# VHH binders against o13842, part 5

Target 1, 320 residues: o13842
Amino acid sequence: MYETRDLTGNAGKPVDTNPWPNNSKIAVSFVVNYEEGGERSLLYEDEGFETFLTEAGLMPFPNRPVRERSIESCFEYGSRCGFWRILNLFKKHKVPFTCWAIGQAVEKNPVVVGAMEEAGCEVGSHSHRWINYEGVPPETEYEHIKKSVQAIQKASPSNSAPRSWYTGRASLNTRKLVCQVYKDLGLPQPFDSDEYNDDYPYWVADPLASKPGAEDDKGLLIVPYTLEVNDMKYAVAPGFCNSDDFYTYARDAFDVLYEEGLEGAPKMMTIGLHCRLTGRPGRFRGLQKLMEHITSKEGVWVATREQIAQAWSAKHPYKA
Short names: E, the ipSAE of ESMFold2; O, the ipSAE of OpenDDE; V2, 0.75 times the mean of E and O plus 0.25 times the DockQ between their complexes.

## First folded at step 1 (VHH)

Design c10 (framework vhh_8dlx_2; at its last look DockQ between E and O 0.03; V2 from the best seeds 0.00; counts 0 for: pae E 23.3 > 2, placed apart)
Fold by OpenDDE, look of step 2:
Structure c10 (fold): chain B 320 residues (1-320), chain A 123 residues (1-123)
Amino acid sequence: as target 1 above (320 residues)
Amino acid sequence: EVQLVESGGGVVQPGRSLRLSCAASGFTFDSYAMHWVRQAPGKGLEWIGNIYDSGSTFYNPSLKSLVTISRDDSTNTLYLQMNSLRAEDTAIYYCARVEYDYGSGTYEPFDYWGKGTLVTVSS
C-alpha cells in the first residue's frame, strides 16, 4: 500500500472550487485526543508504564515493570479535569471539535462520549489501546480496531459508530485493517487521518479494492492531521515552554492559511489537543486565546472532521 | 429580545476623532464577543474589529491603526474609538453579535446587529 509515495500532490495549485460552505476562507478542525485510560500500565497487562507525552518527558531511567503513579495520575487529570475544561470552552464558543477516543479509555469513562455528542462534537476512534502498533500482529490490531469501534458505539447515546479514524502510531497494516473491520461490521467506510502531508483532504485507492481503479475501488478519503500545531509539543524538547508558545505558533499557522484563503486558496487547518496537556490551567490559556483569535475572523468554518470530509467529498468526489 | 443600539454618529471634519457607542440588552452581554462593522455608500459590509468577553481585541488590519474597541460590561456598552477620520470612513456603523450556526457549520454573518449610526466625514 505504501510502496509508492505521492510527493507531488496538487503541485502547489489550489482547488478549483471552494469545498467549504458559504465560501469560507478556511476550515478549522480542532482535535481532542482522549487517551486517558488507554496508556501503558501494568494494570492493562503492559510491560511497563507510559513514557509517551507525559509531564516527565524523557525519563532518566529505562522503563521498568512497575507502576508509576505520577504518570497515571497525570493521565487521570486529563479525564477528570482537562477534558471537561476543554469541552466547556468549545461549548462556550459554540463550536465543535473532533475527538479521537481510545476505546479502552472510553470503556473506563463512557460518560465523555455522551457529553461530546451533546455538545455537537464528533467522536472518532484512536484505536483501542494507546500503543505503537508497529510490530503488533495484524490479528491483534484487527481486534483492537474492532473493539475500539464497538466501545465508542456502545458508549454513544445515539449508538453512533466512529467515522473518523486516527491511530497515530500506526503500522503499515493499519489502513487496510481499519477498512476491513468496518466492512466486516457492516459500517460505512471511515475516513483516515493517519497522514500529515497536505492542507487539503485527498483520495487514495480503496485498500480493499481488487485493484486501484477497478470497479470496486470506491476510494479512501484522507483528512490530514498535524504534529506541529499540536499541544504534544508541550511534552517534547525544545517544544512549547508555555501557553504563549502554543498560541503564537497556532495563531501564525492560522493567519497564514487564512490569508491564503482570502487570496482564493481556502485550505483546512488542524489543531491537535490532548486532555492532560492543554487541559492543565497553565496551558489552557493558550487554547483560550487561540479560540478567540480564530473565531474573531470572518469566513472561518470551525468544523468536525466528518463535516470536512462530507464537504470535500461533495465537491471533489473520488474518481477511480 | 436582543437589542443593539448604536449612537454617537454625525458629521465630523477630516482629521477629527469620534467615539461611537452601542447599548446592548436582552442577552448576557459579558459572555459574548461583540463586533463593529460598517457599510460605506455603495459598498458592502466591512468588518472593523471585535472584542471578546475576555477583553481581547482583534482588528481589520486596514483599520487597526485608526480604531480602538472597548467594552464596559457593567453598563452593557460597546465602544468604537476612531481617530484621524478620513472621507473614506463615511459609513453607517453597526455593532453586531455573531453566532455560530451548527446547521450550516459556519458563522452566520451577524445574527444580531443594530440599526446603525451614520458617520459622515466631510470638510
Scores: ipSAE 0.038, ipTM 0.568, lowest interface PAE 2.9, mean pLDDT 92
Fold by ESMFold2-Fast, scan of step 1:
Structure c10 (fold): chain B 320 residues (1-320), chain A 123 residues (1-123)
Amino acid sequence: as target 1 above (320 residues)
Amino acid sequence: EVQLVESGGGVVQPGRSLRLSCAASGFTFDSYAMHWVRQAPGKGLEWIGNIYDSGSTFYNPSLKSLVTISRDDSTNTLYLQMNSLRAEDTAIYYCARVEYDYGSGTYEPFDYWGKGTLVTVSS
């Protein structure tokens, strides 16, 4: 896997056929990361605590195997307050989002899956734990993938397994393991979002095929994600200082892609959000402004990643 | 009271062109996107296209290159120019002001539309 790199993609050319419904000029994917309860903690038999993507990142902590209650409560804000604030905004505007749900976080708070489904949102998998999977044994990662899928399905009122997949800090084994787990569970192949390299979905060879292009190669659809239009920049340099920084950046990205769509190159856009970051009131204002901006223009389709994947596949099927 | 009044329909021979007009009153016309929709006998509604308040247009791909939508904000009038008319273009043509559904990428059921103008393409 990954023996070759595709540096060309579509060579800057627009797609021949608009994949989006009703000749929409842009497909907008809002992603909400639900990670709270899946982070590293001594409560979960990890060797330490987690600081990544919290307000606690600037607080001095000794690197010792202890519980840090301040940090734990920063994550808990996401599940207790931030998730519900974000969900209410999407309900008000009657548009969906896709959730990247950590399996362990779902196990500890399954009510969020039912709430997302009631709101017309998609629950995708963010693997089982919010950790770096590089260096994790393949058999352990396989079990994590399986546990994540099963935890989400069990919490789902419709008994639905996640159709979209995002690990984030993936290993070189992750894509093949995900496909193998889905096959072993008798589930349709998921849509993979562990790529950041395009503004369109695209196909790769099926990792389980005997070889690329063989008769058993049915393809795997990539739906690219973003680290660029992402509220993680509130916690990571060069960063966002205030809600207007996030709003202005995301608005400008939307405007460029929307204008390209008007000129004959309809694309997708992803906005990445975290319950404990954008769910805080001061940062949340930026999301409110962005939603108002996006829903002020016609020719815009706000969709789940599963809907985007299905629309793309219908117009641009895999060619082995 | 919002009113939309279509005109310019009638009997036209295949291959000819026709321009429809819609006179709008009762609202701030230059602040709204306007739409054209048609309904052929025994069939459902078919969206033709719209024009934003900025003048930008968005068309049904099945009808692109056959129609042009324009507006005159000084007279509160919307236009639909149709070229190379075929028997299949026989329909009642409606002017509409509608709300957009972002989750579907299309318009809500039409809240404000006129009574329509009949276009019959026949020899």
Scores: ipSAE 0.241, ipTM 0.734, lowest interface PAE 3.3, mean pLDDT 89
Fold by ESMFold2, look of step 2:
Structure c10 (fold): chain B 320 residues (1-320), chain A 123 residues (1-123)
Amino acid sequence: as target 1 above (320 residues)
Amino acid sequence: EVQLVESGGGVVQPGRSLRLSCAASGFTFDSYAMHWVRQAPGKGLEWIGNIYDSGSTFYNPSLKSLVTISRDDSTNTLYLQMNSLRAEDTAIYYCARVEYDYGSGTYEPFDYWGKGTLVTVSS
């Protein structure tokens, strides 16, 4: 897998059938990353403390074998305050999000899964730990994938397994391992979001098929994600200095795609959020402004990634 | 068929304790979170709390010092312990399991509830 790259996609052509309900001009996926409790820590026998996407920028000697309580405390803000502030905003506007839930984070605070389900949100999987999976042995990554599915399903009041998948810092083995775990658990193949390369969902060959195009190739649906319309840019360079930077960028991305939809090319857009980042009151104002902007427009479908995947698949099925 | 049968209700004096049971059948009980809800006369449904298959419990803040939820997976039985009962605790008590609709991608709960067991708190 990955022996070639698809640099062509649709070659700039709009799809010939609008997959979005009610002739919507754009499908909008809000994503909330729930990572708090899955990050690196000496408590979890990791080699050091977490330094990625934190309020602390570069730290002197970040691999020191110590507990950095200030960083841990900032993550705790995400689970204690930020998650709930964000959830309440979506409930107020009566629109859903998809959560990338880290399995270990769910185990340590399972109440969030029921709260999201009650609000009509989708709980997808972000694997078991919030770490870089490059170089993780395949058997270990397999077990992490399995643990995350089980943890989320166990925390689910409806006993629901996640249908949507995102690892983020994935290995070259991740996609095939995810499909293998779902098959071994007897679950439908998930929708994969470990791509950043299109404004539409699209099909790739099933990683478990004997070869692309074979009778056993049932396809794998990719629902692309984003690293740019994403509040991670509060914590990485070049990034957002304040909530107006986030709002302006996300608004402009929405407006461009919305206008393309009005002109006959309705697409999808993703907005990535982190509980500990946008959940801070000063940054939260940017999300509030964005929500008002998006929900004030006609022909906008705010949907979960599973809903987007199903709408797409119904009108653009895999043709192996 | 999923079936939930509550029992243990009855008339009880104020200040006393009571334990309700819910017998579950037709599904793999030890894989599901279970809930208790109640409905007082002339009022809407009130969520009491839940328990996950891990044993983790969560309670309505208004009731948290008065109730305890437990489960016995070997007998497929859910329990509600109520202490220091008051007249306002008079209600029909239901156990419940909630279903998530994978097809829609949203949380659309299907109610799996029993017929309830009546608890009357009176002198």
Scores: ipSAE 0.000, ipTM 0.108, lowest interface PAE 23.3, mean pLDDT 88
ESMFold2 (binder alone), look of step 2: mean pLDDT 77; pTM 0.769

Design c11 (framework vhh_7pa5_2)
Fold by ESMFold2-Fast, scan of step 1:
Structure c11 (fold): chain B 320 residues (1-320), chain A 126 residues (1-126)
Amino acid sequence: as target 1 above (320 residues)
Amino acid sequence: QVQLVESGGGMVQPGGSLRLSCAASGFTFSSYDMSWVRRAPGKGPEWVSTISSDSSTISYADSVKGRFTISRDNAKNTLYLQMNSLKPEDTALYYCAKEFYEGSGWTDYEYGMDVWGQGTQVTVSS
């Protein structure tokens, strides 16, 4: 797995001139990262506190093995306020999103899963903890993947296991371990989003197959994610200073892909959001404007990642 | 919660007709391929028909081809099966299924069982 890199893809040519339902010119995936309660803290027996992707991360802190309540409360804003503000916007516009839920965050606030299901949204897995999995032993990561899937399913009123998977800070072992856990739990193979390299879904060889193209190779569908059209840029360079920066950038990305779709090359677009970032009132204004812009256009399909995966795989089944 | 509610079954004489309906809720109906599956007494499930999300692709089991017609109304979130020229061999409990493997290609059968409704009974006898 990963022995070579595919630098070519489809060589800049359209994979399909009509891949989406109802002749849609673009598929739009809104992703809400639900991470609050899964970040690093001495409260969870980690070696230190989290500094990444909050307002607190912009201030210097001594490197000390202590709990930092300022940072903890910044994460708590996401679960207490930001998530609900974002969910209400999607309910108002009657469009779905996909959530990438950290298993430990769900365990500490399970009500969010039922709220998303009531709104017609998909709950995917973001592994168990919001940490870097590089260097984590495979057996430990296997247990984290399993705990995440089970925590989400337990919190689900419909008893639904997550179909979409995203780790973010993944190891080279993550994809194979995810497929193994799903197989061991008797669940259908997940859709993997730990790639940032294209604007449409594509197949890779099944990591559990004896070798690529073998009789046991049923493929694995990749649904690419984004770090580009992502509100994390409010906290990291290249940065967004205000809601208009986010809105303008995301709108321009949408317009380019939408125009390419009108010219015969329909693609997908992902917009990444965090409850504690875009859920803040000032930043939230940019999401409101973006939602109005996207929903004002004809031939736009706003869908969950599971729906996008299903539409793509139905028209482009794995062949090996 | 995903919910599928089948209706329209009943008792009919050979050569008769019935129209089955499946009311879907809890998911975006217009985005999924839908199937009808039946289970005859003492037998496992048999796939009957599949319709794509946009109705452009439709397929039937050889046993029902030319007699049954599948259709859908995405505005009403409803799937239909028009059954004509019914035979005693059509006697079964009929289920509406989201993402059946002959139509969707991705969702495993075991996982899809949670999405199947209660079914509607069709009995063809004299």
Scores: ipSAE 0.000, ipTM 0.097, lowest interface PAE 24.6, mean pLDDT 87

Design c2 (framework vhh_7d4b_2)
Fold by ESMFold2-Fast, scan of step 1:
Structure c2 (fold): chain B 320 residues (1-320), chain A 124 residues (1-124)
Amino acid sequence: as target 1 above (320 residues)
Amino acid sequence: QVQLVESGGGVVQPGRSLRLSCAASGFTFSDYEMGWYRQAPGKQRELVASISSSGSTINYADSVKGRFTISRDNSKNTMYLQMNSLKPEDTAVYYCATDLSYEYDSSGYPFDYWGQGTQVTVSS
């Protein structure tokens, strides 16, 4: 699948046709990761507790197969407080985000899906569990993908299946398995965001095709994500110390891409957010300032990932 | 709507001090990063010092470290630059700037909302 690497991309050239509506200079994707309740815990029959991307990860604790209630409650802040704080900000500004929801987290708190739909936001899939899928057997990962899609659809008042896909800690099997599950369920192929390598969407060969470029190759659209403009840096050293650090970094990244758009190279930008990280009041201030900065600019399109995927596909369709 | 007004410039001898002030209006001053830039005769505009919205994060150009001090008073919507041990090389027009609408001017520097500038001349 990954036998060759495309190190060239578009060779630094702007795209031939601006894909964004109204000649927008930049497409901005806010992503809210909804993970709380999907993390590792003995409560879910895992071998231990989760420490990744919380303040509790810095606490001294034994490496034992126990439940750590302090860490669990740090995740619960995301679902109880942070999610709602973030959602209310987007509702106030009348701009959408895309949520990547962990299937198990949705099963344990399905009300969040209806709230996002009511607000005009997109709900995508973040697989079933918030774990590293490297080393997970393909048959197990297949079932996780299927459960995630079904959990989100069941919680959706509109009975909508997720169109955007993001695993994060994906295996080399993930992309093909996702396409297979969607095909087996009779659903349209999703857009894949498990890449960090460009500021444009782009096409790859359909992983289910007999070979790249064959008659059965319908392509797969990649909508790249970011680890750069991501609030995970509040929890990963060296990273962000305060909300001004996040704001200044994200603002600078936006400004560079926005300027390139003004000069004839319109691109997309993603801002990655976590309910338990940016949803904390002290960090949330940086998101408020960023939102004001971005929405104050002319020619900026704040959109769901599905809207970005559709706009790109219309102007830059797959060519086998 | 947005205005930045610098004051405090003048002509001084080497080794003397000046304090520049920037009065801001038309935006929520306490929410934004502020900076002092300068443009010397025949040179490019350069960032001298910047200060975060809360005042906790401060950066200085290497040429002024240890001599200049940036500060702000959010209750008065004012930013300051205390310039000590002035040298002839500090002669420039000093600009107050804020990052409300990020654009680059023809010289390639960040250009958003700028004051009219205040002249600082250090001559023997």
Scores: ipSAE 0.000, ipTM 0.094, lowest interface PAE 24.4, mean pLDDT 87

Design c3 (framework vhh_7yz9_2)
Fold by ESMFold2-Fast, scan of step 1:
Structure c3 (fold): chain B 320 residues (1-320), chain A 122 residues (1-122)
Amino acid sequence: as target 1 above (320 residues)
Amino acid sequence: QWQLVESGGGLVQAGGSLRLSCTASGSIFSDNAMGWYRQTAGNEREWVAFITSGDSTTYADSVKGRFTISRDNAKNTVYLQMNSLKPEDTAVYYCAAEVYDLGWEYSEYDYWGQGTPVTVSS
């Protein structure tokens, strides 16, 4: 499953001068990562615990096969408080987000799926466990993908399977396995977000095709994600020290893309959020300011990733 | 993989000086805060001095002005210079690596050395 890299994209040219509904100048994708309950822990029969992207990650803990209750409670803040604070903000502004939901986290707190659907938000899949899938056997990863899709669908009051997919720490096998699971379950092909390389959706060859460009190549739509405009930087150096750091960075990124949209090159922007990071009150202020800034502008479309993918594919269908 | 090895302890007369050394091996030394503790027979360990990765220092009141903690990151070594020693300074001295980035007093330590005895007489 070796793939080559496309370094050209659209060669700096606008792909479409009016790609979004209602002549919108930018499509904005807020993403909420729902990971709490999917991390490594002895509670889940793992050989150790996880500190990554928590306040506990700033403290040196020895890697031992023990439970760390302080770290467990740092994750629990996300599901108990942070998720609900973030959801309430989006409900007040009447704009949606897309969730990257870890299947195991959903199994342990399924009420979050119904709450997101009621608020008009999209629930996408973030695979089954919040782990690095590099080196995981393909048969094991296949089962994890299937479990994540089924867990989300089971928790969904509308019985909806996730249309958007994001693994994050993906293996070389992930994209093909995801497409295979969706095919085996009789589901429409998902929109893949495991790329960070453009400000537009774009097509790649179907990984299940006999070869790129073959008659069986239906394409796969990529909706790029972000590690750049992402609150994970509160937890990693050189990072964000305060809510104004996050706000200023995200605001400037939005302003640049919005201005390019006004000049005839409308694009999409993604903002990545974590329930246990931005869901904390001090950091949450930055998201409130960003939301006010974004929603104050004319010609801004705040949409789910599924809505963005559908709008794009309707105007730009796959050509083998 | 952290290993801490203390050296420099011994017998000294009141008013004398000793320099303790603690060398770390097998791991990243320069990113961690380091401390010195001491323990007398039948008592719990008490904190003596602390140095952050950025060279900020803190001392227990009993040793302030007499002891100096320093580090040499090129040698992976932390030092405790003990001047004007008193019989009350008699203890086993332990080197420790901080488990909390902030290096506050009474923080728990993850890594400990084996200890080096210091005896101050007459």
Scores: ipSAE 0.000, ipTM 0.094, lowest interface PAE 20.2, mean pLDDT 87

Design c4 (framework vhh_7n9e_1)
Fold by ESMFold2-Fast, scan of step 1:
Structure c4 (fold): chain B 320 residues (1-320), chain A 123 residues (1-123)
Amino acid sequence: as target 1 above (320 residues)
Amino acid sequence: DVQLVESGGGLVQAGGSLRLSCAASGFTFEDYAMYWGRQAPGKGREWVSGISWDSGSIAYASSVKGRFTISRDNAKNTLYLQMNNLKPEDTALYYCAKEGDYYDSFGEAFDIWGQGTQVTVSS
């Protein structure tokens, strides 16, 4: 796995001129990252406090293993306020999102899973902790993957295991370990979103197969994610300074892909959101404006990643 | 092409003052938070101070609070550290850093691009 890099894709040509249901010109995947309670903290026996994607203007203490309540409470805003504000917007517009749920965060606030299911949203897994898995032993990462799946399923009123997977800061072992855990738990293979390289789902060889193309190779469907149309840029320089920056950028990306769809090359688009970032009232305005823009257009399919994966695989089954 | 060049270090007696400068190039200076850190002989790196892109947020390590002042001049792409009432314990190599990827590792919240400037405080 990852021995070679596919730099060619489909050579800029549309893979399918009508891939989506009801002749839709674009499939739009809103993603909500539910990470609060899974971040680094001395409270969770980590070496220090979280510094990534926060609103704290305080500089980190590189040699100080301390708790920072200001940062912790900024994360808590996401679970206490931001998540609910975002969920209510999607409920109002009667469109779904897919959640990347951190297993430990779910364990600390399981009611969010039921709320999302009731709203018609998909709860996917974001592994167990909001950490970098590079350098984590495979055995440890296997247990984290298993714990995350079980935590989400336990919190689910329908007893549903996550169908979609996203680690983000993944190791080179992550994809194979995820497939192994799902197999060991007797679950159907997940849809993998740990790629950022295309505007269409695509197949790769099953990492558990004896070799690519063998009889035991059932394929693995990749549903690409985004770091580009992502509200993390509010916290990462040079990024977004205000809600209009996010709105304008996301709107322009949508308009380009939508126009390409009208011209015979329909694609998917992903928009990444974080409860503690876009869930803040000022930034939230940009999401409201984007939602109004997207839902005002004809031929737009706002769907969960699971729905997109199922629609794609039904029309484009794996060929080893 | 990111470059950070520290200057202004030297020998100074306890109770004295020193002003450090960091000349930045290769990136849009006004878009990034900036930091000062130090490393004493036989010790690990220690965060000293930080300043946001617009100077609206400033923080200091407890050991230097009230004695050191961080500032920046975005028109000149320069970061400063005014050090007053210096103590022998402030003896260290001082370096500046720009805001970096906060993904990994305890204490790796900023990138270090410069060689630093030595500050020695005699008693």
Scores: ipSAE 0.000, ipTM 0.108, lowest interface PAE 20.5, mean pLDDT 87

Design c5 (framework vhh_8dlx_2)
Fold by ESMFold2-Fast, scan of step 1:
Structure c5 (fold): chain B 320 residues (1-320), chain A 125 residues (1-125)
Amino acid sequence: as target 1 above (320 residues)
Amino acid sequence: EVQLVESGGGVVQPGRSLRLSCAASGFTFSDYAMHWVRQAPGKGLEWIGNIYYSGDTFYNPSLKSLVTISRDDSTNTLYLQMNSLRAEDTAIYYCAREDYGDYFTPSYYYGMDVWGKGTLVTVSS
């Protein structure tokens, strides 16, 4: 797995000049990362507290095996306020979105999954814990993947298992373990978003196949994600200072891809959001402006990642 | 030798329809995406739409309900059908061959490498 790197993709050429429903020129995927309650904490027998992707992340906290209540409350803002603010915006505009939910966060606040489904959201898995899985034993990661899928399905009023998968800080074993868990649970194969390398869905060989291109190779669909059009840059260099920075950047990215779509190269665009970041009122203004901009355009398809995956795979089935 | 020749322009009354043609020669027409672009008096170029070699069409959203682009690869001809013409549609209409851009150098309406001389459409009583 990962023995070679594909540096070519489709060599800059459009794979399809009309891949999306109703002759849409761009597919737009809003992703809400629901992570709050899954971060590192001594409460969960971790070695310390988490600062990553919070307002406190740039503050000089010593790395100590203690709880930091101020930082815990920064995460809690996401589940208590930010999630609901973001959800209400999607409901107002009647646009679907995908939520990648951490299994432990769902276990600690299961009401959010029902709210997501009522709003037209697809609920995907963000694994069980919001941690780096590099160096985690494969047997442990297997159990985390299984617990995540089961936690989301249990909290789902429709009893739906997640089809969309995103770990983020994945190990080299993650993709194969995810496919194995889904097979062992008798679930349809998921589609994987742990790639940042293109603006189109594309196929890779099935990690569970005896070899690439073999009779048992059913493929695995990749639906790429983004670290570029992502509110994490409020907390990561080079950064966004204010809501207009986020809005202007995301708007420009949308406009470029939309214009390329009008010129015969329709693509997909992802906007990555975090409940505790964009859910804060000052940052939230940028999302409101962006949603108004995107929904004001003709030929734009705002869709869940599952809808994008289904539309793409129907027109471009796997060829080994 | 490579050339594009527009025809079908002229004076037309408001509310009427008009079809423009573009005859291509000197290259393998079926291998190229083709564009229609117009320029109203005193204005810049306005992209109307394009058609790929596959037959897929894409339009300027402001014009999509008013125009249809088609091609006949057997006759090396590109067409622009315009309906419900208005005085503001008065312009010189150009067909153009796409200068193949890639993902890193995408094609814009100035990214066309071969242009016709244009055909004048005047919407007037």
Scores: ipSAE 0.000, ipTM 0.089, lowest interface PAE 24.2, mean pLDDT 87

